# VHH binders against DegV domain-containing protein DR_1903: the designs that were tried, part 7

Target 1, 288 residues: DegV domain-containing protein DR_1903, of Deinococcus radiodurans (q9rt62)
Amino acid sequence: MIAVTTESTADILPLQLGYSGIHLLPVPLGHQGQVYSERELPPDQLVNLIRTTGEPARTLAIDDEVVARTFEAALQGSKSGRLVHVASGSRFTPHFEVAARVAGQFGVRVQVIDGGTVSYALGVQALHAAHLADQGADFGQIARALAELRERTLLTFAVESLDFLRVNGRIGNVAAFIGNWLGLRPLLAVEAGEVVSKARVRGQAAAVRTLLSATHQFQHQTGETLRLYCGHTIGGEGAAEQLQGQLQAVYRDLPAPLHPLGSGLTANVGPGVVAVLAFPRRFGLGHA

## First folded at step 23 (VHH; from T5 with Y59W)

Design FA8
Fold by OpenDDE, last read:
Structure FA8 (fold): chain B 288 residues (1-288), chain A 122 residues (1-122)
Amino acid sequence: as target 1 above (288 residues)
Amino acid sequence: QVQLVESGGGMVQPGGSLRLSCAASGFTFSDYWMSWVRRAPGKGPEWVSTINSGGDSTWYADSVKGRFTISRDNAKNTLYLQMNSLKPEDTALYYCARIDFYEYKSGFPDYWGQGTQVTVSS
């Protein structure tokens, strides 16, 4: 089957990687001139570095050589000799451009897809790609299917502060919405490859309620049975648990597991973040 | 009702071999990826091996690569794990798991069996 790779910041759990055969492209994080592998710097250590130094961490560009090595390794393990790489949104990171450039070195063997999103939403696309690959899908079919999935994916964050996003240059379009944020918690969504402001609320409870409301609205709009995830960065566990409880109360037949979000996202959105991710159940194995 | 029933576990000496089986029922077995996952006492779940729906692609954890072989017989709705060159660190409860990719419970997939105990000891 076609091999599948994605970025380490796709927040696919270790066991899910084992389940899917997906290979991760390591994303580097920078802090005070030091370079860390995103997967090797736990979120608690990341936050500690930021707090103790007062300096932010940033996602760095991936070296061409690292990309090439990752592609080569994935191709060697593939009987098809072909590879699909699902990259984070090109509007968020430079990783797509780098990957696409490097893919050129491999002729027609490697196809890079712009996932148009971040974190576990990206991971979900990579997982779906693996499923499609198993079913014998070609590059075009995979690309189209992932596009459909993107259009039917809800990803909304409740952040404690916009500072992390601002420092990392991730809220250019959201800056227009920046006012007095004292005591307010912003809710942001990834829509059409961009970050958009959805609401500003006071307190964790209000944030959770708003995320719940967004989920309900999305469910009604799609009319489909959804898969639900309660994402959280370090420090957001309590909020995620609260969200989970409320989602399970409304959607009794649907699991809504807690899903830890890694250091890559944490560097960009900060600690204490809770998120909801939702997409149609039909994109799972056995249903496609 | 989805059911997964593991068998073939036991006690062996280091360097020994075991073959685990998993009988699946209650779903279309051939439509699903399957995995073996193990849990040692005091440790979290560890992925061991995965096989795709058709059986043409397999993946292994580094800790078992070269020693374990996953296979499946879709006609018999059965998953297998051949374990060779067993080590004490392979001691664990081994679970057969149906893969959804997306659904998980405490790290486990949506469906898994009761497990079969493998003990490697001199």
Scores: ipSAE 0.780, ipTM 0.896, lowest interface PAE 0.6, mean pLDDT 92
Fold by OpenDDE, fold request of step 24:
Structure FA8 (fold): chain B 288 residues (1-288), chain A 122 residues (1-122)
Amino acid sequence: as target 1 above (288 residues)
Amino acid sequence: QVQLVESGGGMVQPGGSLRLSCAASGFTFSDYWMSWVRRAPGKGPEWVSTINSGGDSTWYADSVKGRFTISRDNAKNTLYLQMNSLKPEDTALYYCARIDFYEYKSGFPDYWGQGTQVTVSS
């Protein structure tokens, strides 16, 4: 089957990675000129480093050589000799462009897809790609299917501060909404490959309620049974649990599991973040 | 209901071999990826191997590459794990797992069996 790769910041859980055969392209983290892997700098250490130094951390551009090695390794394990790489949103990171450039070295063997999103939403696309690959899908079919998935994916974050996003220069349209945010918690969504401001709320409870409301609205819009995930960065566990409880109360029989989000996202959005990820249940093994 | 039943475990000396089996029922076996996962005493779960629905693609943890072989017989609804050149560090409870990619519970797949014990000791 076609091999599948994605970025290490796609927040696929370790066991999921083993289950899916997906290879991760390591995304380096930078802090004060030092380069770290996500393994070397887990979220708790990352946050501690930022707090103690007062200096931000960020995801760095990936070296061409690292991309090439990752692709080669994935291809070696593939009987098809073909590879799909699902990259984070090109509007958020330079990783797509780098991957696409390097893919050229592999002729027609490697197809890079712009995932148009981040974190586990990206991971979900990679997982879906693996499923499709298993079903014998070609590059075009995979690309189209992932596009459909993106259009039907809700990803909304409740962040403690916009400071992390601002430092990373990833606040496009969000910057336009920068007003008096003192004491307020921004809710942001990834829509059409961009971050958009959805609300400003006060307190964790309000944030959770707003995420719940967003989920309800999304469900009504899609009219489909959804898979739900309660994402959180370090420090966001309590909020995620609260969200999970409320989601499970409303959507019975949906697990809405807690999903830890790694250092890559934490560097960009900060600690204490809670997120809802939702997409139609029909995406995935046994449900297509 | 989904049922996974592992068998074939036992005690062997280092360098020995075992063949694990997993009998699946209650679902269309051929539609799902399958994995073996193991848990050693005092350790968290460790992924061992994965096989896709058709059996044409397999993946292995580095710790078992070259020694273990995963396979499946969809006609018999059975998953296998051939374990050769066993080492003491392979001692663990081995689980058969159905993979749904998106469904998981506490890091585990949505469904797994009771496990079969593998003990490698001189």
Scores: ipSAE 0.780, ipTM 0.896, lowest interface PAE 0.6, mean pLDDT 91
Fold by OpenDDE, fold request of step 24:
Structure FA8 (fold): chain B 288 residues (1-288), chain A 122 residues (1-122)
Amino acid sequence: as target 1 above (288 residues)
Amino acid sequence: QVQLVESGGGMVQPGGSLRLSCAASGFTFSDYWMSWVRRAPGKGPEWVSTINSGGDSTWYADSVKGRFTISRDNAKNTLYLQMNSLKPEDTALYYCARIDFYEYKSGFPDYWGQGTQVTVSS
């Protein structure tokens, strides 16, 4: 089958990587001139670095060599000799461009897809790509299917701290939203490959309610049975649990699991973030 | 009801071999990826191996690569794990897991068996 790779910031859980066969392209994080692998710098350590030094952390561009090595490794394990790389949104990070450039070195063996999103929403696309690959889908079919998934994915974040939003991160243009948000928590959504402001709320309870409302609206709009996830950065566990409880109260048949979001996202949006991710259940093994 | 029943575990000496089996029922076995996961005493779950629905693609953890072989017989609704050159470090409870990619709870897939014990000791 076609091999699948994605960025380490796709927030795919360790076990999910094992049972999906997906290879991660390591995304580097920078702090005070030191470079870390995103997956090797846990969120708690990241936050500690930022707080103790007062200096921000940023996602960095990926080296061509790292990309090539990742692609080679993935291809080596693939009987098809083909690879799909699902990259974070090209409007958020430079990773797509780099990956696409490097893919040229592999002729027609590698296709890079602009995921148009970040975090676990990106991970979900990669997982779906793996499923499609298993079904014998070609590059075009995978690309079209992922596009459909993107159009039917809700990803909304409730950010706690404006301090981290001030970080000139490479994921999204969150900094553009913080100017007049004193005392308010922004809710940001990824739509059509862009970050959009959805609401301004005060307090965790209001944030959770707003996320719930967004989910309800999305469900009604799609008319489909959804998979739900309660994402959170470090410190957002309580809010995520609250969201989970409320979602399960309404959608009793849906697990709405807690999903930790990693250092890549944390560097850009900060700790204490709670998010909702939703997409149709039909995008999955046994249902697609 | 989805059911996974592991068997074939036991105690072997280092260098020995075991063959685990997992009998699946309650779902269309051939539609799902399957994995073996193990849990050693005092440790968290460790992914061991994965096989795609048709069995043409397999993946292994580095710790077992070259020693373990995952396979499946879709006609028999059975998943296998051939374990050769066993080491004490392979001692664990081995679980068969149906993979949904998106379904998990508390860091675990939703569909696991009860496990079969593998003990490697001199």
Scores: ipSAE 0.793, ipTM 0.902, lowest interface PAE 0.6, mean pLDDT 91
Fold by OpenDDE, last read:
Structure FA8 (fold): chain B 288 residues (1-288), chain A 122 residues (1-122)
Amino acid sequence: as target 1 above (288 residues)
Amino acid sequence: QVQLVESGGGMVQPGGSLRLSCAASGFTFSDYWMSWVRRAPGKGPEWVSTINSGGDSTWYADSVKGRFTISRDNAKNTLYLQMNSLKPEDTALYYCARIDFYEYKSGFPDYWGQGTQVTVSS
């Protein structure tokens, strides 16, 4: 069975890690020259730190040695001696490049996949990879499956402000719209490995409606039964609950669980974020 | 028994307009989202538009956005589709569909009418 690793910022829950066997590559956070782990700087403390100091926090590049150690540890637990690492989008973070470079030290044993996304969307790919690996899938099968999953994944965020994204330099194409977004909540989507602006709304209710709309359109586009998740950063719980209620009212037989998004994402997009993650149900994530 | 009856189809020249209607019966119309779906010859079903129960939210396929308008009158149990700037590629059998997320197949619910034919040709 092929081992699977991904970044700690993939927002996979402890329970999911337990049954999937995924090993996490720790992604460090930086603030005012100090380096923190996500455990050392949970979302509430992260936000407080940023607000009190007025200085941004960022995800930092991962040391080659840390990557190598993570790969080695994962390989030791694998009877097959093979490993798939699912990295965050190469357009968002340097982690893919580092992982790919380090993977070279392991010959053909380690395959690094550009997940083209972030947060729990990345986690979903890792979980699916682990699920496939458990079924005896090879590198090619996993890679193809994840590619298909990426093409059929909706990840849309309603953020409170672009300030965090701007400060962190993560706005990409959104930068062109900053001047016109004053007082509005931007909705951002991850598409083709990039962050794109989808809408500008006022208020939580409008944000939730827009996320619902996006989900509905995506449903029709895919033509498939979806798995739904209501993601949120710290402070976004209420909005996520509202989204959940709306989704469950429409998709009565589909769960739409709340899913907390950790410090990695919070550092980049800020608090008060609510997100919808949707992908076809046929993509299994394993069983708890 | 759930019944959906489409009307208003016909033949029109490119650039023309049509207004489709769908009469619903056998269920509480105002409780359900509704959609228009079309099927062109030799092609699979294509989603056109959706409207929520209250009529305050609408969604459109990219192919019809800006040209088509979905609306509903819950008091009359009727769904509408205003089609402007029609194109030959809009030629299809148009179905009214009740949205049932439990019975979605290939992106479409199982409950729909017999359809009304729209033909756009010079």
Scores: ipSAE 0.000, ipTM 0.238, lowest interface PAE 11.4, mean pLDDT 87

Design FA8
Fold by ESMFold2, fold request of step 24:
Structure FA8 (fold): chain B 288 residues (1-288), chain A 122 residues (1-122)
Amino acid sequence: as target 1 above (288 residues)
Amino acid sequence: QVQLVESGGGMVQPGGSLRLSCAASGFTFSDYWMSWVRRAPGKGPEWVSTINSGGDSTWYADSVKGRFTISRDNAKNTLYLQMNSLKPEDTALYYCARIDFYEYKSGFPDYWGQGTQVTVSS
């Protein structure tokens, strides 16, 4: 089958990586001139480091040689000799462009797909690609299926502050909200490969209610049975538990598991984030 | 009713070998990826190995690569783990797991058996 890679910031849980055979392209973290892997600097240590020093952390560019070695390793483990890399959205990070440039060195054996998203929405695309590859899908079939999944995916989240996105240069079209009333939590979404502002809300209960409402609207628009995930960065666990409970009260047969986000995402969006990820159940169950 | 029944565990000396089996029932075995997961005393679950639906692709944790071999017999609905060159660090309860990429509880699959104990000691 076609091998699959994605970025370490896709927030695929450790056991899921084992189950799926996905290789990760490590995204480096920088703090005060020191470079870390996400494994070397877990979210609690990252936040503690930022708090005690008063200095931000940033995700950094990935070295071409690191990308090439990751692709080589994934190809060597693949009987097909072919690889698909699912990159974080090109409108968010430079990582798609770097991966595409390096993929050119491998010719037709490596294809790079712009995932148009971040975090576990990206991870879900990589997992789906692995599922399709197991079914014998070729590059074109995988690309088309992932495009459909992107069109049918809700990713929306409440941050505590835009400062983390700003310092990482990921602020995008929400920059106009810098300097707003600081007691409000921005509610953001990923739409058409970009981060957009959906609301500003006061307090945890309002954030959870707004995420719940977004989920209800999405379910109504699609008319499909959904898979749901309650994402959070460190410090957002309580809000994620509240969201989970309220989702399960409405969608009684859905697990809506809690999904912790890694250090790369935490550096970019900050602690205390709560998120909902939703997409139609058929993408994970459409092939027996 | 998905059932996974592990067997083949036991006590062996370092350097020894064991072959674990997992009998699957209640689902179409050949449609699913399968994994071995282990839990050492006082530790959380550790992924060991995965095999895809057709058995033509396999993956291993670094700690077992070169020593363990996962395989499956789709005609017999059975998953195997051949464990060679066993070390005391391999001592654990070994679970067979059916993979659903999207369903999990904190990364721990809900479709697994009671496990089979492997103990490596002199």
Scores: ipSAE 0.525, ipTM 0.800, lowest interface PAE 2.3, mean pLDDT 88
Fold by ESMFold2, fold request of step 24:
Structure FA8 (fold): chain B 288 residues (1-288), chain A 122 residues (1-122)
Amino acid sequence: as target 1 above (288 residues)
Amino acid sequence: QVQLVESGGGMVQPGGSLRLSCAASGFTFSDYWMSWVRRAPGKGPEWVSTINSGGDSTWYADSVKGRFTISRDNAKNTLYLQMNSLKPEDTALYYCARIDFYEYKSGFPDYWGQGTQVTVSS
């Protein structure tokens, strides 16, 4: 089957990697001139560094050599000799461009797909690609299926401020909404490959209500049974648990597991984030 | 009713070999990725190896790479693990596991059996 890679910021949990056969392209983290992998700087240590120094961390450009080594490792195990890399959205990060440039060195053996998203929304695209590859799909079939999944995915999140996105250069179309008033939390979504502002809300309860409302509207619009995930960065656990409980009260047959986000996402969106990820169950694996 | 039944465990000297089998029933075996997972006494589960539905792609934990070989026979609904050059550190209860990539609590396995004991000692 076609081998699959994605970025470490896709928030596929470490215990999941062996079972999925996915190789991760490591996105480096920088803080005050020191460079870390996400493994070397877990979210609690990252947040502690930011808080004690008052200095931001940021995700950094990936060296071409690191990209090439990752592609070579994934190809070495592939009977097909072919690889698909699912990159974070090109309108958010430079990582698609870097991966596509390096992929050119491999000719037709490596294709890079713009995932148009981030975090576990990207992770589920990579998992879906692995499922499709297992079923014999070629590059074109994978790309088309992932485009369909992107069109039917809700990713909405409440941040504590836009400052983390701004300093990482990830703010995009929401730059005009800069203004981090005390107690107001921007509610953002990924739509058509871009971050868009949906609301500003006061406090955790309002953030959770708004995420729940967005989920209800999405379910109503699609009419589909959904897979749901309650994402959070460090400090957002309480909000995510509240969201989970409220979702389960309405969607009794659907688990909505808590999904912790890694250090790359935390550097970009900050602590205290709560998110909902939703997509139709029919995109699942193993009869899910 | 999903059923996975492991067999082939036993006691073996260091450097020896064993072959584990897992008989699958109650589902379409060829539709699923399968894994071997092990638990040493007093420790949590450790992923050992994964094989895709057709058997053409395999993955191994670093600790077993080069020594263990996963395989499957879809006509017989059976998963195998050939274990060579066994070490005392390989002593564990070995489970075969069916994979659901969306099963969060288990880290993807949704079903596994009672396990078969492998003991490597002099």
Scores: ipSAE 0.527, ipTM 0.799, lowest interface PAE 2.1, mean pLDDT 87
Fold by OpenDDE, fold request of step 24:
Structure FA8 (fold): chain B 288 residues (1-288), chain A 122 residues (1-122)
Amino acid sequence: as target 1 above (288 residues)
Amino acid sequence: QVQLVESGGGMVQPGGSLRLSCAASGFTFSDYWMSWVRRAPGKGPEWVSTINSGGDSTWYADSVKGRFTISRDNAKNTLYLQMNSLKPEDTALYYCARIDFYEYKSGFPDYWGQGTQVTVSS
């Protein structure tokens, strides 16, 4: 089948990687001129480093050689000799452009898809790509299916600060709201490849309620049974658990698992973040 | 009801071989990716191997590459793990797992069996 790769910041759990055969393209982290892998700088150490130094960390651009090696490795393991790379949103990171450029070295063997999102939402697309590949989908079919998935994916974060996003240049239109965020917790959504402000709330409980409300609204809009995830960066565990409890109270048949979000995302959105990820259940194994 | 029943475990000496089997029922076996996961005492679950629905693609943890072979017989609703050149480090409870890429329970796939014990000891 077509091989699938995505970025290491796609927040796919280690076991899920094993389950899916997806190869990760390592995204380096930078702090004070030092370069780290996510393995070298787990979330707790990342946050500690930021706290102690007062300097932010960020995801860095990926070297062409690293991309090429990743693609080659994935292709070697593929009977089809073809590869789909699902890249983070091109408006968020330069990774898509780099990947697309490098893909040119492989002729028609490699297709790079702009996932238009980040974190586990990106991971979900990669996983779906693997599923589709298994079903014999071609490049076009995979691309279209992922586009559909993107259109029907809710990803909303409740962050503690916009500082991390600002430092990383990912706030965009949200920057206009910074002056009004004092003492408030911003809720941000990834929509159409951009970060958009959804709400400003006070306190964790309000954030969780707002995430719940967003989920309900999304569910009503889609009219579909959803898969739900309670994402969190380090320090956001309590909020995520609260969210999970609320979601499970409403959607009793849905697992809504806690999903840890890694150093890559943490560097960009900060600690203490809770997020809801939702998409139709029909996307996945065992479903047409 | 989804059921996975592992068998074939046992005690072997280092360098020995075992063949694990997993009998699946209660779902369309051929529609699902399958994996073997193992858990050693005091450790978390470790992914061992994965096979796609049709069986044409397989993946292995680095720790077992070249030694283990995953396969499936969709007509028999059975998953296999041929384990050669076994090492003491391979000692673990081995689980057959039905894979849903999007669902996990406490770090495990959506469904797994009771496990079969593999003990490698001199």
Scores: ipSAE 0.770, ipTM 0.893, lowest interface PAE 0.6, mean pLDDT 91
Fold by OpenDDE, look of step 23:
Structure FA8 (fold): chain B 288 residues (1-288), chain A 122 residues (1-122)
Amino acid sequence: as target 1 above (288 residues)
Amino acid sequence: QVQLVESGGGMVQPGGSLRLSCAASGFTFSDYWMSWVRRAPGKGPEWVSTINSGGDSTWYADSVKGRFTISRDNAKNTLYLQMNSLKPEDTALYYCARIDFYEYKSGFPDYWGQGTQVTVSS
């Protein structure tokens, strides 16, 4: 089957990595000129480092050599000799461009897909790619299927502050609103490969209600049975639990598990973030 | 109702071998990836091995590579784990798990059995 790789910031759980066969391309973190791996700088340490120094952290560009090694390793494990790499949104990070460039060294063996999203939404695409690969899908089929999944994915964040976004400079359109967001909690969504502002609310309860409302609207729009996830960065556990409770009250038959979001996302959006991720259940393994 | 029933566990000496089996029912077995996961006392769950739906692709944790072999018989709805060269650190409750990639609970896949105990001790 076609091998699948994605970025380490795709927030796929350790166990999921085990039973999916996905290889991670490590994304480095930077702080005050020092480079860290996600393993070296877990979310709690990342946040502490930022708070104590007053200096931001960011995800850095990946070295070509690291990309090449990752692709080679994945290809060696693949009987097909082919690889799909699912990259984070090209509008957010340079990782797609780097991956695509390096893929050129591998001829037609490697296909890089712009996932147009971040965090576990990206992870979900990688997982879906693995499922499709198992079913014998070719590059084109995988690309089309992931495009469909992207179009039918809700990813909305309630962030504690825009400070992290501003510092990283990766979300220019959101940074422009910083002055108007004082004392408010912004809600951001990933739509069409871009981050858009959805609302400004006060307090955790209002944020959770807004996320719930967004989920309801999305469910009605799609008309499909959804998979639901309550994402959170460090410090967002309480909000995520509250969201989970409300989602489970409305969608009794659907699990809405808590899903920790790692250092990559935390560096970009900060601590205390709660998110809802939703997409049709039919994209899961075992479904036609 | 989805059911996974593990068997084949027991006590063996270091260097010994065991073969675990998992009988699956209540779902189309051949449509799902399957995994073995283990939990040692006082430790979190550890992924051991995975096999894809057709059985043509397998993956192993580094800790068991070269010693364990996962296989499946879709006609019999059965998953297997051949464990050779067993070590004391392999001592754990071994779970058969159905994989849907997305659903998980308490660090486990959507469905798993009751587990079979493997104890490696001199």
Scores: ipSAE 0.770, ipTM 0.894, lowest interface PAE 0.6, mean pLDDT 91

